# VH-VL binders against q9nrl2r1430to1533: the designs that were tried, part 355

Target 1, 104 residues: q9nrl2r1430to1533
Amino acid sequence: GGVHELSAFEQLVVELVRHDDSWPFLKLVSKIQVPDYYDIIKKPIALNIIREKVNKCEYKLASEFIDDIELMFSNCFEYNPRNTSEAKAGTRLQAFFHIQAQKL
Short names: E, the ipSAE of ESMFold2; O, the ipSAE of OpenDDE; V2, 0.75 times the mean of E and O plus 0.25 times the DockQ between their complexes.

## First folded at step 23 (VH-VL)

Design ee33 (framework fv_iluzanebart; at its last fold request DockQ between E and O 0.80; V2 from the best seeds 0.85)
Fold by OpenDDE, fold request of step 24:
Structure ee33 (fold): chain C 104 residues (1-104), chain A 122 residues (1-122), chain B 107 residues (1-107)
Amino acid sequence: as target 1 above (104 residues)
Amino acid sequence: EVQLVQSGAEVKKPGESLKISCKGSGYTFQDYWIGWVRQMPGKGLEWMGIIYPGDSDTRYSPSFQGQVTISADKSISTAYLQWSSLKASDTAMYFCARQGYDLKGSYYFDYWGQGTLVTVSS
Amino acid sequence: EIVMTQSPATLSVSPGERATLSCRASQSVSDDLAWFQQKPGQAPRLLIYGASTRATGIPARFSGSGSGTEFTLTISSLQPEDFAVYYCQQYNNYPLTFGQGTKVDIK
């Protein structure tokens, strides 16, 4: 493939995806695997969806991008108890995101 | 434009190994499930399994569990289907297909490869 | 597994006429039902997903209806390029399963 200049949003998504704690967030939760997920979470989102929105230039403001990322974490903490691996991963990834987001 | 391009037709003998490929383009390969579907000569479609290239999460149909191996290399946007020892009954067309999704957590096949014909005979 | 049964096995229709294809699930699949068209020597093509939503680029003459266990694909006015095999598929539960197909032939 070719070398492309990434926008700040693109770069941040790449960094989030590559992070060791991204595994709960890589893809939209399947209702087959988690039958009650969508009874609880009403605004589902994941990194693949956020990347798609970035690629389609749907984010006009940094705040919009940040809101979607925060929604992703909020959903995780709403559905997963604090002592779960998912919640713990989310906590660490969110901390990483907050540091990186200061550069936006 | 989303495209899935599969490797060429194969003519094999029973007992031989085989690995066929499916290359995706026009989208972020690692961000979508990709599956394999078998179609025996003159027959219908059979779901074999799916893989998420981003984390290698893999799901098999019970009928194909242990019979084939599904894998992916996201660095080259390619998914694979392989047999360690082919049987005559493996003669079929094999399709790869991408799964789209809705925000209700459902996944459906939206784009298909052109198919790879595998012929196994002595 | 959820068994998908299509009827009829073969449907003979004249060009310009209405074609109605049925798909039944052995248990409820909600609206997680897709329809595919397959022509000889070609890969399947998505027509309908979510039981009633046309995929991008699919002509308006194709429509899907139903929920739960009974589904229908309707071609309002059959065109020459519509003669093919049609498959329904549920994606509500693993394993994913297809119907056995309905062949639409020219009458």
Scores: ipSAE 0.927, ipTM 0.960, lowest interface PAE 0.4, mean pLDDT 97
Fold by ESMFold2, fold request of step 24:
Parts: sequence; C-alpha cells; structure tokens
Structure ee33 (fold): chain C 104 residues (1-104), chain A 122 residues (1-122), chain B 107 residues (1-107)
Amino acid sequence: as target 1 above (104 residues)
Amino acid sequence: EVQLVQSGAEVKKPGESLKISCKGSGYTFQDYWIGWVRQMPGKGLEWMGIIYPGDSDTRYSPSFQGQVTISADKSISTAYLQWSSLKASDTAMYFCARQGYDLKGSYYFDYWGQGTLVTVSS
Amino acid sequence: EIVMTQSPATLSVSPGERATLSCRASQSVSDDLAWFQQKPGQAPRLLIYGASTRATGIPARFSGSGSGTEFTLTISSLQPEDFAVYYCQQYNNYPLTFGQGTKVDIK
C-alpha cells in the first residue's frame, strides 16, 4: 500500500465507528466489566485497537486490515448467542462493512 | 507524543460551582479511557472515576458518586471534572490520566496531566 | 473494595544501594498492578504495569515482581533523582485503588 490505502483504512474505521451498530465494538472489552470474556476470546480486537494499528501503519496489506475487522465480528458471534443485541448489531455492521470494503 | 494539559489553578468559595478541564493530544482522544485522581494536601492518590469519550461510558468510585460529574467532549479532545457546590474539603490537587490497555482487557494509567490545584476557602 | 497496603511507610536508603518496596492486596489482583513515582510538586509517573513490565522510558534499575496479593518494586542502584514517593495501584476491579505510598528518602 501507500498513502491512499492508509487513508482508505482510516476512512473505513471512521465510517464503522459512526454506524449506529458500532456500540459493541468501540473499545476493547474490559476484563473488569466482562470477566469471562478472555476465557473464551483469545485474539481480542476492537475498533479502538484497529484505529491505533492504522495510525501506527501496522497494516502492510489491505487483507491484514480486513482480517482484523472480520476477526472482530467473529469474536462477537463466538462470545454472544445469535439472538442477543450484540450479535444482531454485529450482523448489521458486518453487512455495512462488506459494502464499504468493496472500495478497497 | 501523548500530552494531557489541564486548566489552571482555581481559588473558590464554598458553594460555588467549578468545571476543570483536561485536553488530550498526540493520540486518538476518543479511543482511550480518561480518569480523574484526587490528591489532598500531604496525602496519597484517590481514584475518582473514568470516562470513555467515544461513547461517554462513565464509572465512578463509590467515594465520589454523586459528588462530582465526569464528562468529555470528544470533538475538542477534552475531559471535564465538575462540582455543582464546592466544599472546603474539596481543596486538593486534581490529576487527569489516560488509560492504556493490554490484550487481556486490563486498563492502566499511562500518561498524566500536570494537575490542577483547587483551593476552596471562605 | 480491594485495599492496597504498602510497606514500609518510609525507606531511608543511601545512593547506590538497593531499595525494596512492598505492596500487598487484600485479595488477588492477578498481575493487574502498577507502580507510580511522584516527586514533590509533580504528577505521578508510570514505572511498571502488569506487575513486572517497565513502562516506556523507565530505566532498567526499576523492576517489579509478584502476582496475586504480594508485589515488590526494586530499585537496584538508587540514584539521587529516585528520592520520591512510590505508589502501587491495582486495576483488577472497581474501584481502582492505590496504596498509601512509600516515601524513599536519602539516608
């Protein structure tokens, strides 16, 4: 990638954060607030971490960025039963992401 | 570089309101918890509470619940600590601090503001 | 509420000597333990997090150890700039709590 690719990653993160269904994904899950989360999820990720990785230029390829976003959704579906508000929000945000990711 | 710059010292009377500020720079402000810590003259450090500016998620120490308001305006990268009615016992140094994180979901204070001295006297 | 107890209250140490500061938690905090240094008139500075990980820019003479309920901060060769108050803090559960501090004085 280059400057355009880094700007595209930044823009996509901004769009994801602004989406109404971003609320389960805005910040790394707190061990205090959700004590059993890290017994189940071993590769945690959230939009705040992804944005930091974009800011530090840690993504060499668009596929690496996409992989982290998809991991974020996969973690949501693994931890949360499908009928929960979190899983439903994840489904809607993932659909939005797939539309926006076509720009990459 | 990460910096937290607090508003200047305040001299107030009991019963007055006060809102002090903490402006973050050098990082994505909305993506990090910000906390407030009190230090009374000659005393140790007391956690007052934290806020996540990205969604306004706010947690208070029981010792300060209902006595102060913690807020943030992410559009100007600023967190606030506010009293509706100051007491003489509120005389203290107040620090803001940012929390870093690890991939176990633990959050710890990594950068601190310079402190705001609040003096409440008649 | 998890009570953090530091000992000693004051530690008198000659420059170049080893300083050992203790911190005990009233219940297990795993490795969610930080150490801060505070000099007079200054903000606290993070030294150690995760019980044993040095923060960026902290000299190697500072080391932390322990887990669960018992923690130690060691300064292997105390320098003149190290005379300060040191606080431990647990971040394993709310409310977040600090120890009362250990003042390290020149002997």
Scores: ipSAE 0.803, ipTM 0.933, lowest interface PAE 0.8, mean pLDDT 95
ESMFold2, look of step 23: ipSAE 0.786; ipTM 0.930
ESMFold2 (binder alone), look of step 23: mean pLDDT 93; pTM 0.946
OpenDDE, look of step 23: ipSAE 0.897; ipTM 0.948
ESMFold2, fold request of step 24: ipSAE 0.788, 0.786; ipTM 0.931, 0.928
ESMFold2 (binder alone), fold request of step 24: mean pLDDT 93, 93, 93; pTM 0.949, 0.948, 0.948
OpenDDE, fold request of step 24: ipSAE 0.926, 0.925; ipTM 0.962, 0.961

Design ee34 (framework fv_iluzanebart; at its last look DockQ between E and O 0.83; V2 from the best seeds 0.82)
Fold by OpenDDE, look of step 23:
Order: structure tokens, then sequence, then C-alpha cells
Structure ee34 (fold): chain C 104 residues (1-104), chain A 122 residues (1-122), chain B 107 residues (1-107)
């Protein structure tokens, strides 16, 4: 609790959120907007959820944090065809993430 | 602790503009939907709309579309509801409320502001 | 829009008695149904979400049941602080809609 100095995980989440290609990942997909999403995606996750997990110190290892980020991208590519704006954004954001993750 | 604190009561004349606010704290403001709900005197609750501060995604009830503007400033954790020209019929209590979520993609109001009373009369 | 209809409009109950409130949706809302309590001069308070899950801090005497179009809020033993107006609300589809409310008052 309280004000904390940004950890490497916190900083990376901030950078991901600020990225131009973060828009498909900012919030958990609404079933109202995408009625069949949860018929396909069984482990939903988004940057807001990941940030909350970081804030709650739920990640003890960098690998756990990375796994959730990769899951987020995996879900995107599973649900969205390659030619969609979402998939293209995901591809670029994932590349950015992989570069930044080297700092962890 | 999650808290939503709304601006104070307003007394206005028909035709005047108004912007009321709702400040969130105790959570990451930009990561949660926040909505506005109207309650006319002695009446029930009416959903007006919601906004996601993180990307300004905004959804209005058809009944309020074009009648009000919902906005947010995530830099100060504040959501707004505004009118360009108030009517007497806008007299009501206005609540802001945060939406929590489940992992099945549902969003529900979980925390509420204390309400802002708006009185419009000539 | 999905119309939410609550019944009865007013429910008079004695302290310690069981209160049963009904909420009907004009079409299925699955389990995307919330119950709120509102006391005079106060903001609504979330009681139940997902039709049957109690919100944090809500006493066990409150329970929700139902799915699809028929829902029930039950107060097993009414306490003095439970006299209020109760609203159901669906969040399954836009626009989000509330029931007209049930007033629980003292018999």
Amino acid sequence: as target 1 above (104 residues)
Amino acid sequence: EVQLVQSGAEVKKPGESLKISCKGSGYTFQDYWIGWVRQMPGKGLEWMGIIYPGDSDTRYSPSFQGQVTISADKSISTAYLQWSSLKASDTAMYFCARMGYDLKGSYYFDYWGQGTLVTVSS
Amino acid sequence: EIVMTQSPATLSVSPGERATLSCRASQSVSSDLAWFQQKPGQAPRLLIYGASTRATGIPARFSGSGSGTEFTLTISSLQPEDFAVYYCQQYNNYPLTFGQGTKVDIK
C-alpha cells in the first residue's frame, strides 16, 4: 500500500500502456461488444489487469509477469485474424515488449 | 480504499451551462470504466453513460445521447458530466459510479460517488 | 432496451422476517444482474453482482438467485438498517437498465 517507487514491472506496464499500439489491450474485452470472445478465449487478460497484479505484488518472478504479457498477446492472435488492426497492433506492441523485457 | 468524490450542489437557471465532476481515488483511475446515473426527485435510477478514462471510450444511453457530454481527465483522476444548456427537467441527483469487472467480460457498478444535486429553475 | 420490472412496488415486512424481492427482465440477461440498496439521501450501494455473488462487506443475510429473466433478492432476516429501496440492474447489454425499485418498509 501507499506510494511506491516504480519497479521495473510498473515502468514496463506504463510504457506498454503509453505505446500507440496499446489500444486493443488497455481493458478487458467487454462481452457486450464482443459476444463470442469468451467462447474462444479462456484465459482473458489485459494491461489493466496486469497493472493491478503488479500493484498488488502478485508477480514474484519476472517470468510470471512475462507469461501474463505473452498470454495477452496470444489471446489477441488467437481471436483476431492476422489482417486485423488488432493483430497488427499486437504484433508491433509485442516486438516493443520483447525489446523492453531485456531490461528485466 | 476506493472513493469517488463528486462536486457540490448546483443551482442554475434554464439555458445555463454546467459541468460537474467526479474524482476517483484509491485505485488506478484510468483502468476502470466510470459512469453517470441520473435520479430525478422521488424517482428511480437512470443510466446515462460510461467512459473509460484510459482511452476515452465513451458509451451513452440513447436517452441521453446528444443531451450531455461525458468526459474524463485521467491526469487528475476526474470524470465530468456537462450540459451546454440546462432545462428545468434536468433537475435531479447525479451519481458517478465506477465499474468493476469479472473475467467473463462483464462490467458492473461497484463503487458510487455521494451524488451531486442539480437544481434548475427560473 | 431490456426492461427490468421489479415486484412488489412496496414490501412491508417486520423486523426479523424474511423479505423476497423479484426482478424480471424482458429478455435474457444471463447472470449479468446486480442488486443495489439505496437509503434516503444516500448513494446506491452494491449488494449482489453476477446474480448471486455478494459484494465485499455485504452481510450473509443478503442473497441473490436466478438467471436469464427471473431473479430474486432475499433478505433472510430483516434488520432495522435494511429498510430501503432496492434496485436490480442488468449489465448484459446496452443500454444498461435499472428496475423501477422495490421499497422495503416496516410493517
Scores: ipSAE 0.921, ipTM 0.959, lowest interface PAE 0.4, mean pLDDT 97
Fold by ESMFold2, look of step 23:
Structure ee34 (fold): chain C 104 residues (1-104), chain A 122 residues (1-122), chain B 107 residues (1-107)
Amino acid sequence: as target 1 above (104 residues)
Amino acid sequence: EVQLVQSGAEVKKPGESLKISCKGSGYTFQDYWIGWVRQMPGKGLEWMGIIYPGDSDTRYSPSFQGQVTISADKSISTAYLQWSSLKASDTAMYFCARMGYDLKGSYYFDYWGQGTLVTVSS
Amino acid sequence: EIVMTQSPATLSVSPGERATLSCRASQSVSSDLAWFQQKPGQAPRLLIYGASTRATGIPARFSGSGSGTEFTLTISSLQPEDFAVYYCQQYNNYPLTFGQGTKVDIK
């Protein structure tokens, strides 16, 4: 991955953050607010962390970036029952991500 | 280089309003909680509250709920602390501070502004 | 609300000697404990987070230990620039609370 791929990662993260269904994913889940989350989710991640990794050039391959985004959705579906607002938002944002990933 | 720069010292009378500011640079401002901490003259540190500028999620200490307003404008990377009616007991140094995180979901203050001295007296 | 109690209130030590500062929480805060240094007229500076992890750029003479309710900050060889007030702070639950401070003074 070169500088054009890093710019594409930045743009995609911006698009995800702007999406109406990004609200469950903007920041790392607070242990104070959701005490059992970290007993269940072993590899936590959120859009703010992914953006920081892009800014620090920590993704060497597009597959690494995609893996973190998919991990974010997988965590959402593992923690949240399917009929929750969080899981529904995750489903819609993931679909949007798959469409937008064509920029990579 | 993470930096928080606060607005200058204020001298006010009881009953006046005031809004002080904290401008963040060297990082993605909207992606980190910002908090406000009071230090009364000769006293320790008191947590007032925090805001996540990315979605305006705001949490107040019970001691300050209803006494101040915490807000942010992510378009100019600035957080605010505001009083609608100052009291003499509001005389203090006010710090803003950014919160870092760990991957266990804990948030801790990692970078601090220089402080804004607010003096409220007749 | 979790009350943080520091001891001693003032610690007089000579340069080059060891300083040991204590912090007690009224209930368990796990390892969600930070230590800050504050010099007169200045903002606090993060020294330690997670009870024992030094923040970036903090000299190795600063070390933290403990978990649950009892925590210690140790300065192994006190330097002239280390005379300051030290605060512990828990971030395990709201409201976030600070100890009242320990002043480390020159003997």
Scores: ipSAE 0.713, ipTM 0.918, lowest interface PAE 1.3, mean pLDDT 94
ESMFold2 (binder alone), look of step 23: mean pLDDT 93; pTM 0.942

Design ee35 (framework fv_iluzanebart; at its last look DockQ between E and O 0.80; V2 from the best seeds 0.78)
Fold by ESMFold2, look of step 23:
Parts: structure tokens; sequence; C-alpha cells
Structure ee35 (fold): chain C 104 residues (1-104), chain A 122 residues (1-122), chain B 107 residues (1-107)
């Protein structure tokens, strides 16, 4: 993508990080704290990694950026049962993301 | 270039409070764990704890739990190490360090500050 | 807590020679092991992480090996700037712990 898409990706990441329900997604799950996570989740991703990829201009298409964000939510729902605080936060943040992504 | 710049040397008396700082630049500060490491005179390195500035998630070594406070202000890209009441045994060099990560959830110190010498004596 | 023990405490070698530093963990740390170099009056710097992966900008003469409880740092041809103290650190479990250091001196 172009310069406008890169600034839009950056703005969207800022909005996601600012959202109250971002707390499960800010950083990669620690293997020390959750030892079995990486047995279940094979394509880990988090907002800090997505921001680094935006900063390094690694997204060439908006679809690539959107795919990473959706992967982040999919991982959350795969690892966490739906009744958990993590999954509920994921549901709300994903809804917010879909609203903001309309502006890409 | 990633850079961690610590506040200057301190000379204090026992019982005084102190807050030393570590300012990160050249990267997105809130997206990386910052740790504190003590080195007493003539001794090796001791891990004190870490903080994720993005959400203030904080982990302490049992040896330092309740002895210090680790905090961060992501709006100014700065982490802090704080004592409410210094002891002579707190005399040491204190380093901050950033943790890099791998995609299997492991975190390791990749960049270090220059150190802050704290001297506590009567 | 996992105790990291380094040997020898001091290693005397001549420039151009090979240095071999040992680090032993009291429990398995898998491959979650880093090596740091510290020169007098300076901060540590990362040499090796994941037991064997060189950090960016670290010369190829530095290599790490091992897994589980026994680890080795090898400097294949010592340069004048390599005379320093070397620390291993496990990051497999809290608290994170360092070895006591190996000082590499000029023979």
Amino acid sequence: as target 1 above (104 residues)
Amino acid sequence: EVQLVQSGAEVKKPGESLKISCKGSGYTFQDYWIGWVRQMPGKGLEWMGIIYPGDSDTRYSPSFQGQVTISADKSISTAYLQWSSLKASDTAMYFCARQGYDLKGSYYFDYWGQGTLVTVSS
Amino acid sequence: EIVMTQSPATLSVSPGERATLSCRASQSVSSELAWFQQKPGQAPRLLIYGASTRATGIPARFSGSGSGTEFTLTISSLQPEDFAVYYCQQYNNYPLTFGQGTKVDIK
C-alpha cells in the first residue's frame, strides 16, 4: 500500500490500543505465565507486533493488515472459552474494529 | 537506534526516598517490557523485576517484592524504580533494560541503559 | 528459583586463542538462556539468546550451544575487545536469574 494506507493502519492501531477492551491483546502471551498457550496457538500475534509491522512498512495491502487483526481475535476465541473476560473483551474490541475498519 | 537513558548518580542517606528513571527512544516504548537489574559493588547481576508500560503489568523478584516499586509513564517513554526508604545495603549500580521477544512468547533483555549509581551512606 | 552456576570463575587466555565458558542451571531451562558481556564501567550487552542465536551485530566468533541444564559460550579467536566479564541468564521461569560471571583475562 501507499502512504495514506500506512497512516490509516497506524491510526487504527492507536484506536485499538486506546480502547478499554484492548488489555488481552497488547502484548504476546508470555510462555512463562501461560506455558501451554503456544501448544494451541500456532500463529501468535498481538497489537505490539502489528504496530511494529506498520512501523516497518511490512503491510503491502489493507487486507494483510486486516488479516493480522482478525487472526488476533481468532486466536483469542480459540484459546479462551466464550464466558471468559478475555473472550468477552475480544468480542467487544472486534466489534469496534469492524466499525473503524469501514474507514479504511 | 534503540536507546535507554537513565537518570544521574545519586548520593542519599538511609531513610530517604528515591525515584530513578529510564527513558526509552528509537522504538515504541509502551510495546516492550522494561526490567531493572541491580549490581552491588564487586558483585554480579540480580534481576529485580519487569514492567510492561503499555498496561503496567508488573512482575517482581521475590527478593525485591515490597522493597521497591517499578512503574512507568508511557506518555513520556519513561520507566521508574523507586524506594520509599533507602537502606545502606541499597548501595549499587542499577540498570534498566528492554526485553525483546520471540514468536513463542519468550522475552530476553536486548538493550540496556548506562546505569545509575546509587550510594546510600550516613 | 533456578540457580545458574558459571565456570571457570576466571579464564586466562591469549589474544587469538579460543575461550570456552560454561553455564549450568539447577533445573532445565530448555533453550531460554542468554549470554551477556560486561566491560568495566559499562552496561551488559546481549551476545546470545535462545542458547545459540547471536544477537544483531555480534561477531561470528561468538557462538552458544546447549539445552536443558548445560550451556557453553565459545569465543573462537579472542580479540582485545573481548576481555570482559560474561554472564549467562535464564529466562525460562520467574525469578529471572543470572550466573555469577566468568572473567576472561589476558594470559
Scores: ipSAE 0.652, ipTM 0.900, lowest interface PAE 1.5, mean pLDDT 94
Fold by OpenDDE, look of step 23:
Structure ee35 (fold): chain C 104 residues (1-104), chain A 122 residues (1-122), chain B 107 residues (1-107)
Amino acid sequence: as target 1 above (104 residues)
Amino acid sequence: EVQLVQSGAEVKKPGESLKISCKGSGYTFQDYWIGWVRQMPGKGLEWMGIIYPGDSDTRYSPSFQGQVTISADKSISTAYLQWSSLKASDTAMYFCARQGYDLKGSYYFDYWGQGTLVTVSS
Amino acid sequence: EIVMTQSPATLSVSPGERATLSCRASQSVSSELAWFQQKPGQAPRLLIYGASTRATGIPARFSGSGSGTEFTLTISSLQPEDFAVYYCQQYNNYPLTFGQGTKVDIK
């Protein structure tokens, strides 16, 4: 269905998206902008994809949802050096996520 | 069901401003790129630009850079294309289209609006 | 920009016949190539993306092939509803660019 109540997963995604440090994670990395990204990252994912999976009820367990979020951060840290704005944003957002995930 | 519904036909004079709209539904509007494509009468398709409503990331074709403004209001799932001063040569059909993705960082237009006819004549 | 060139400009075929449309890119676009169908007074419809993947709901008689600079759209057996203009489009690099179109009409 198109209209449904916000689940815990939906609410958490909303909070992640609204976070100031969500900008590296809102959408898939553009292959045009970063030609070598997909040569390195084999399981690409972003918040828009995760939200779609939530909306489609593809997560049956909280662990599955958490795994995808952690994958998103893992990809960021794998591709981006520690001193980049992307990695720094990822570090802060991940910390925020870990706090919020305790509510799941 | 994914749908893009565009605003109605426009009849304008040279020098007038215009803003046309494209409303998305059936999906999370802010999570997909949306673009504009021009089709002059009897001609082919021309990519104008795209915008990601989630962060307003906007990309223009060099041919249309500075000629039009692409924007979006994600709160009402609507994208816009606007001119500050229309020319007769702007007469065309304008389509909005959503860009789907293949999980490889590539984006392709998978759903289209019905088009908005803009006629500019003195 | 990457220039997309389609051939022929017009392809006249009979119902039930095979139609082969060509699209050439001025430089490699890898597999970031889409095919669209447009009928008079309608918006374009996505047929193929990734050079060879049929979009949802597209009949099996439509197939795409090719990579790099040479691409082909094949309609194995033309149906009456297939007479239209077909466009290829690369999304490998900005600006995104379309071919000039091939009109498939009835012989």
Scores: ipSAE 0.884, ipTM 0.944, lowest interface PAE 0.5, mean pLDDT 96
ESMFold2 (binder alone), look of step 23: mean pLDDT 92; pTM 0.939

Design ee36 (framework fv_iluzanebart; at its last read DockQ between E and O 0.83; V2 from the best seeds 0.85)
Fold by OpenDDE, last read:
Parts: C-alpha cells; structure tokens; sequence
Structure ee36 (fold): chain C 104 residues (1-104), chain A 122 residues (1-122), chain B 107 residues (1-107)
C-alpha cells in the first residue's frame, strides 16, 4: 500500500503486534503444527488475519473490530490451559488491548 | 497486486558463499509465510523451507537443514536464501513463493517469484 | 515424508480434447493438495488448492477432485496455452512434497 496516515484500527493492530506478548497471536495456527486445533476452535483468527481485514476495510464499526480481537483471545483461552505461556501472554495482551481500545 | 521479485542470476565457484533475495510487495510482507523451492536443471520442484517474517519462525526440509540458511528482513519486505559454501550440485533455479492460507489452518503457495538461476562451476 | 506420485509421466493430447492427470499420495493428505502449472523458463503457477478450489484467475476448464490419497486434475478442453508440466503438491505434513510432474504435450 501507499504511504498514508494509519486509521485507529491500523494503529491498534500495530501496537498489538509490537507487544511482547503478541507471539501466540501473530499468525493463524498451522494445522500441521497443531493437528487438533481446528477440532476445538471453530472460528479461528489471528492478528495477521485481522490486519488483512482492516486493510480491506471490512470493519465498518469499531464493535466489529473489537469482536474479532476478543474472539482471538477467547480462542486462546479455550484451547490453552490457564497455566500455559500462551494463555498467560493472552491475558496480558488482552489487558493492554482493553486499555488501548478506549481510544476507539 | 502481489508480487515477488528475486535477485538476478548468479555465477559462482565451488566453495564461495552466496545470498540471494526475494522482495515482496502488494501485501503485508510480515504477515505471510514465504518459502524457497529448488528446481535442478530438467528436474522437478523441491521444497527447501519457509519463514514467517513477522517472528522469524523458520521450518526446513530435512534435505536442506544445515545446508542453507533462510532469513528475512521485514523492514524491507525481503526474504533471503544463503549458502556458506556452494557446491557444483547447488546449480539450480531457486524460486521464492508466498503461502496463502485458509481458515482450516492450511497454507499453500499462491504467488511465486520469477526465480533466480544459480550456476556453480569451477 | 509423504511421497507424491503422478501419472502418466507424459500425456499426449490434441487441442480441444479432455486431459486427465492423476496424483497419488503415499498416505492421506486430506484435501491439502495443490496443483501447479509450469511452462519452460517460467515460475510455477497455482491452479488448484484444497484439492478442488480454483485459484483466482484460473479458467473454468481446470478442475480438481479427490481426497485422501487419490487426486485428479482435469482439463476439459485443452487450449494451446495449456501444454506444460503439471505438479501436484501436498501441504498436509512436513516436509512439503511435490509430485514428479506430468508433461502434457501435443499429440
């Protein structure tokens, strides 16, 4: 894309991606790496997918964008036990998101 | 429009090092896996490995593990394939390719670079 | 690794005729199978992914079918530009593996 001012959604995605706890969420889970993931998670999503939707202007409302981000965290907590590094990272990143989302 | 543009043809001697490049454009480079595929003269396609520029997650084919290094610089939307010491048998066409994805967690090569011809001979 | 075997090695067909290419996997790859077309001096081009989904811009005359271990690429009516080498590739397991290719040439 061209050089332009980032939208609020774009900015927030950038901030989420740059966060230290974004590593479980950067990319769609690979079925090769996690064979049972899609038996459990029915609506998979990740930051790369959310960014793509932002870039394609698929979010008309802030609530739609927020719903996808919350879905991403929900999936993480559904698949990963609370004591895993993924779940712990998710908890911290979600807290960060909730603070930043107030700007939307 | 998604495009992958690779560096130019290379003519090298055995023992020399080499690093070729693949630059992506028309999409968010760091958000898609990018891989390398070898095609020896008159032969078929061989998967070498893939890298996710967003976190540098890298996967190699067992046949190429330790033989090459795959890397990426997301700041300039570029992936690399490098050899520390070339062999005559490394003579081949090398393609980079992006992996698209489906929501079932599968990744497939959807866009390809034009290829980089590497010739290694004494 | 999963071995992908294509048949026949060479398929001679006249323009306008139907071409049927086969690809067999040594073990199930579900529907994680792609077909590529490659012409001399060019990069491979994605035709089909998910065993049966045509990639963007691919003509309707190309179709893919199958699941598990047996797959088929069909070209309903060969056009002059369709004479090339076709590869199947599984992306169900690492390492990713390609078939050895089927050359479709003019009868």
Amino acid sequence: as target 1 above (104 residues)
Amino acid sequence: EVQLVQSGAEVKKPGESLKISCKGSGYTFQDYWIGWVRQMPGKGLEWMGIIYPGDSDTRYSPSFQGQVTISADKSISTAYLQWSSLKASDTAMYFCARQGYDLKGSYYFDYWGQGTLVTVSS
Amino acid sequence: EIVMTQSPATLSVSPGERATLSCRASQSVSSNLAWFQQKPGQAPRLLIYGASTRATGIPARFSGSGSGTEFTLTISSLQPEDFAVYYCQQYNNYPLTFGQGTKVDIK
Scores: ipSAE 0.925, ipTM 0.959, lowest interface PAE 0.4, mean pLDDT 97
Fold by ESMFold2, fold request of step 24:
Structure ee36 (fold): chain C 104 residues (1-104), chain A 122 residues (1-122), chain B 107 residues (1-107)
Amino acid sequence: as target 1 above (104 residues)
Amino acid sequence: EVQLVQSGAEVKKPGESLKISCKGSGYTFQDYWIGWVRQMPGKGLEWMGIIYPGDSDTRYSPSFQGQVTISADKSISTAYLQWSSLKASDTAMYFCARQGYDLKGSYYFDYWGQGTLVTVSS
Amino acid sequence: EIVMTQSPATLSVSPGERATLSCRASQSVSSNLAWFQQKPGQAPRLLIYGASTRATGIPARFSGSGSGTEFTLTISSLQPEDFAVYYCQQYNNYPLTFGQGTKVDIK
């Protein structure tokens, strides 16, 4: 997209990173720290990767950016049982994202 | 261009404190792990630990746990290695290094600082 | 702790010759193995990660192979700038560990 879309993506990532419930999503899950993660999650993604893709202008459409953010939440819910702190944080951050994404 | 620039050489006495720095540029500093590696005179490389500046998540080598403090200030894109009381055996070259990643969750050192020589002698 | 053992300790070769460096892990590290080059007074430089993937900007004469416990760095047709110490490093488990180094000397 255009310059306005690129700055909007960047601003949204900043807002997500600053949110209190971003802690499960800030960095790509480490295979050393969570060995079975990559047996379950086939399309890993995290906010650090999404920010790098925004910085490199890899998103051509807003839908591509939104798809990566939604994939991030979907991975969280697939890997983590519903009663975990990670899944609860994901639910709250996703709700925040949906409100903010209306601006795109 | 990713760059890591370390603070200058230090000459210290045993018992003194020291904090050396590593400033990153050319990338989003808070989104990459930064590690510290020791090289004693005439010896190989030893991993000391890593920090994620975005949330201050830190992991220490058991050999250095409790002996040094690794920290970061993401507002100025700077990581630190700190001793509360230096020993003569701390005389070494200290490198900072950034970790890149792959989409299988593996992290590897891709860019290195120039090194900081620390000399601890009476 | 995974011990990384390099051989030989020193390899004497002439410019234009092929150098083969070996690295053995005390237990499997899958393909989570990197090779670094270090010249005197300089920082290490990443050559290879993932056992066989050349880092950006590394000449094609550098190649890596192996998986599990046995790994090889090959330098085809040594150039004058390739005389250095080479380290392997596993990043499969904490603590991250380096081999002791192989020095490639001019013959």
Scores: ipSAE 0.813, ipTM 0.934, lowest interface PAE 0.7, mean pLDDT 95
ESMFold2, look of step 23: ipSAE 0.754; ipTM 0.924
ESMFold2 (binder alone), look of step 23: mean pLDDT 92; pTM 0.939
OpenDDE, look of step 23: ipSAE 0.894; ipTM 0.947
ESMFold2, fold request of step 24: ipSAE 0.799, 0.764; ipTM 0.932, 0.926
ESMFold2 (binder alone), fold request of step 24: mean pLDDT 93, 92, 92; pTM 0.943, 0.941, 0.940
OpenDDE, fold request of step 24: ipSAE 0.924, 0.924, 0.924; ipTM 0.960, 0.961, 0.960
ESMFold2, last read: ipSAE 0.790, 0.769, 0.761; ipTM 0.930, 0.928, 0.926
ESMFold2 (binder alone), last read: mean pLDDT 92, 92, 93; pTM 0.940, 0.941, 0.942
OpenDDE, last read: ipSAE 0.925, 0.925; ipTM 0.958, 0.959

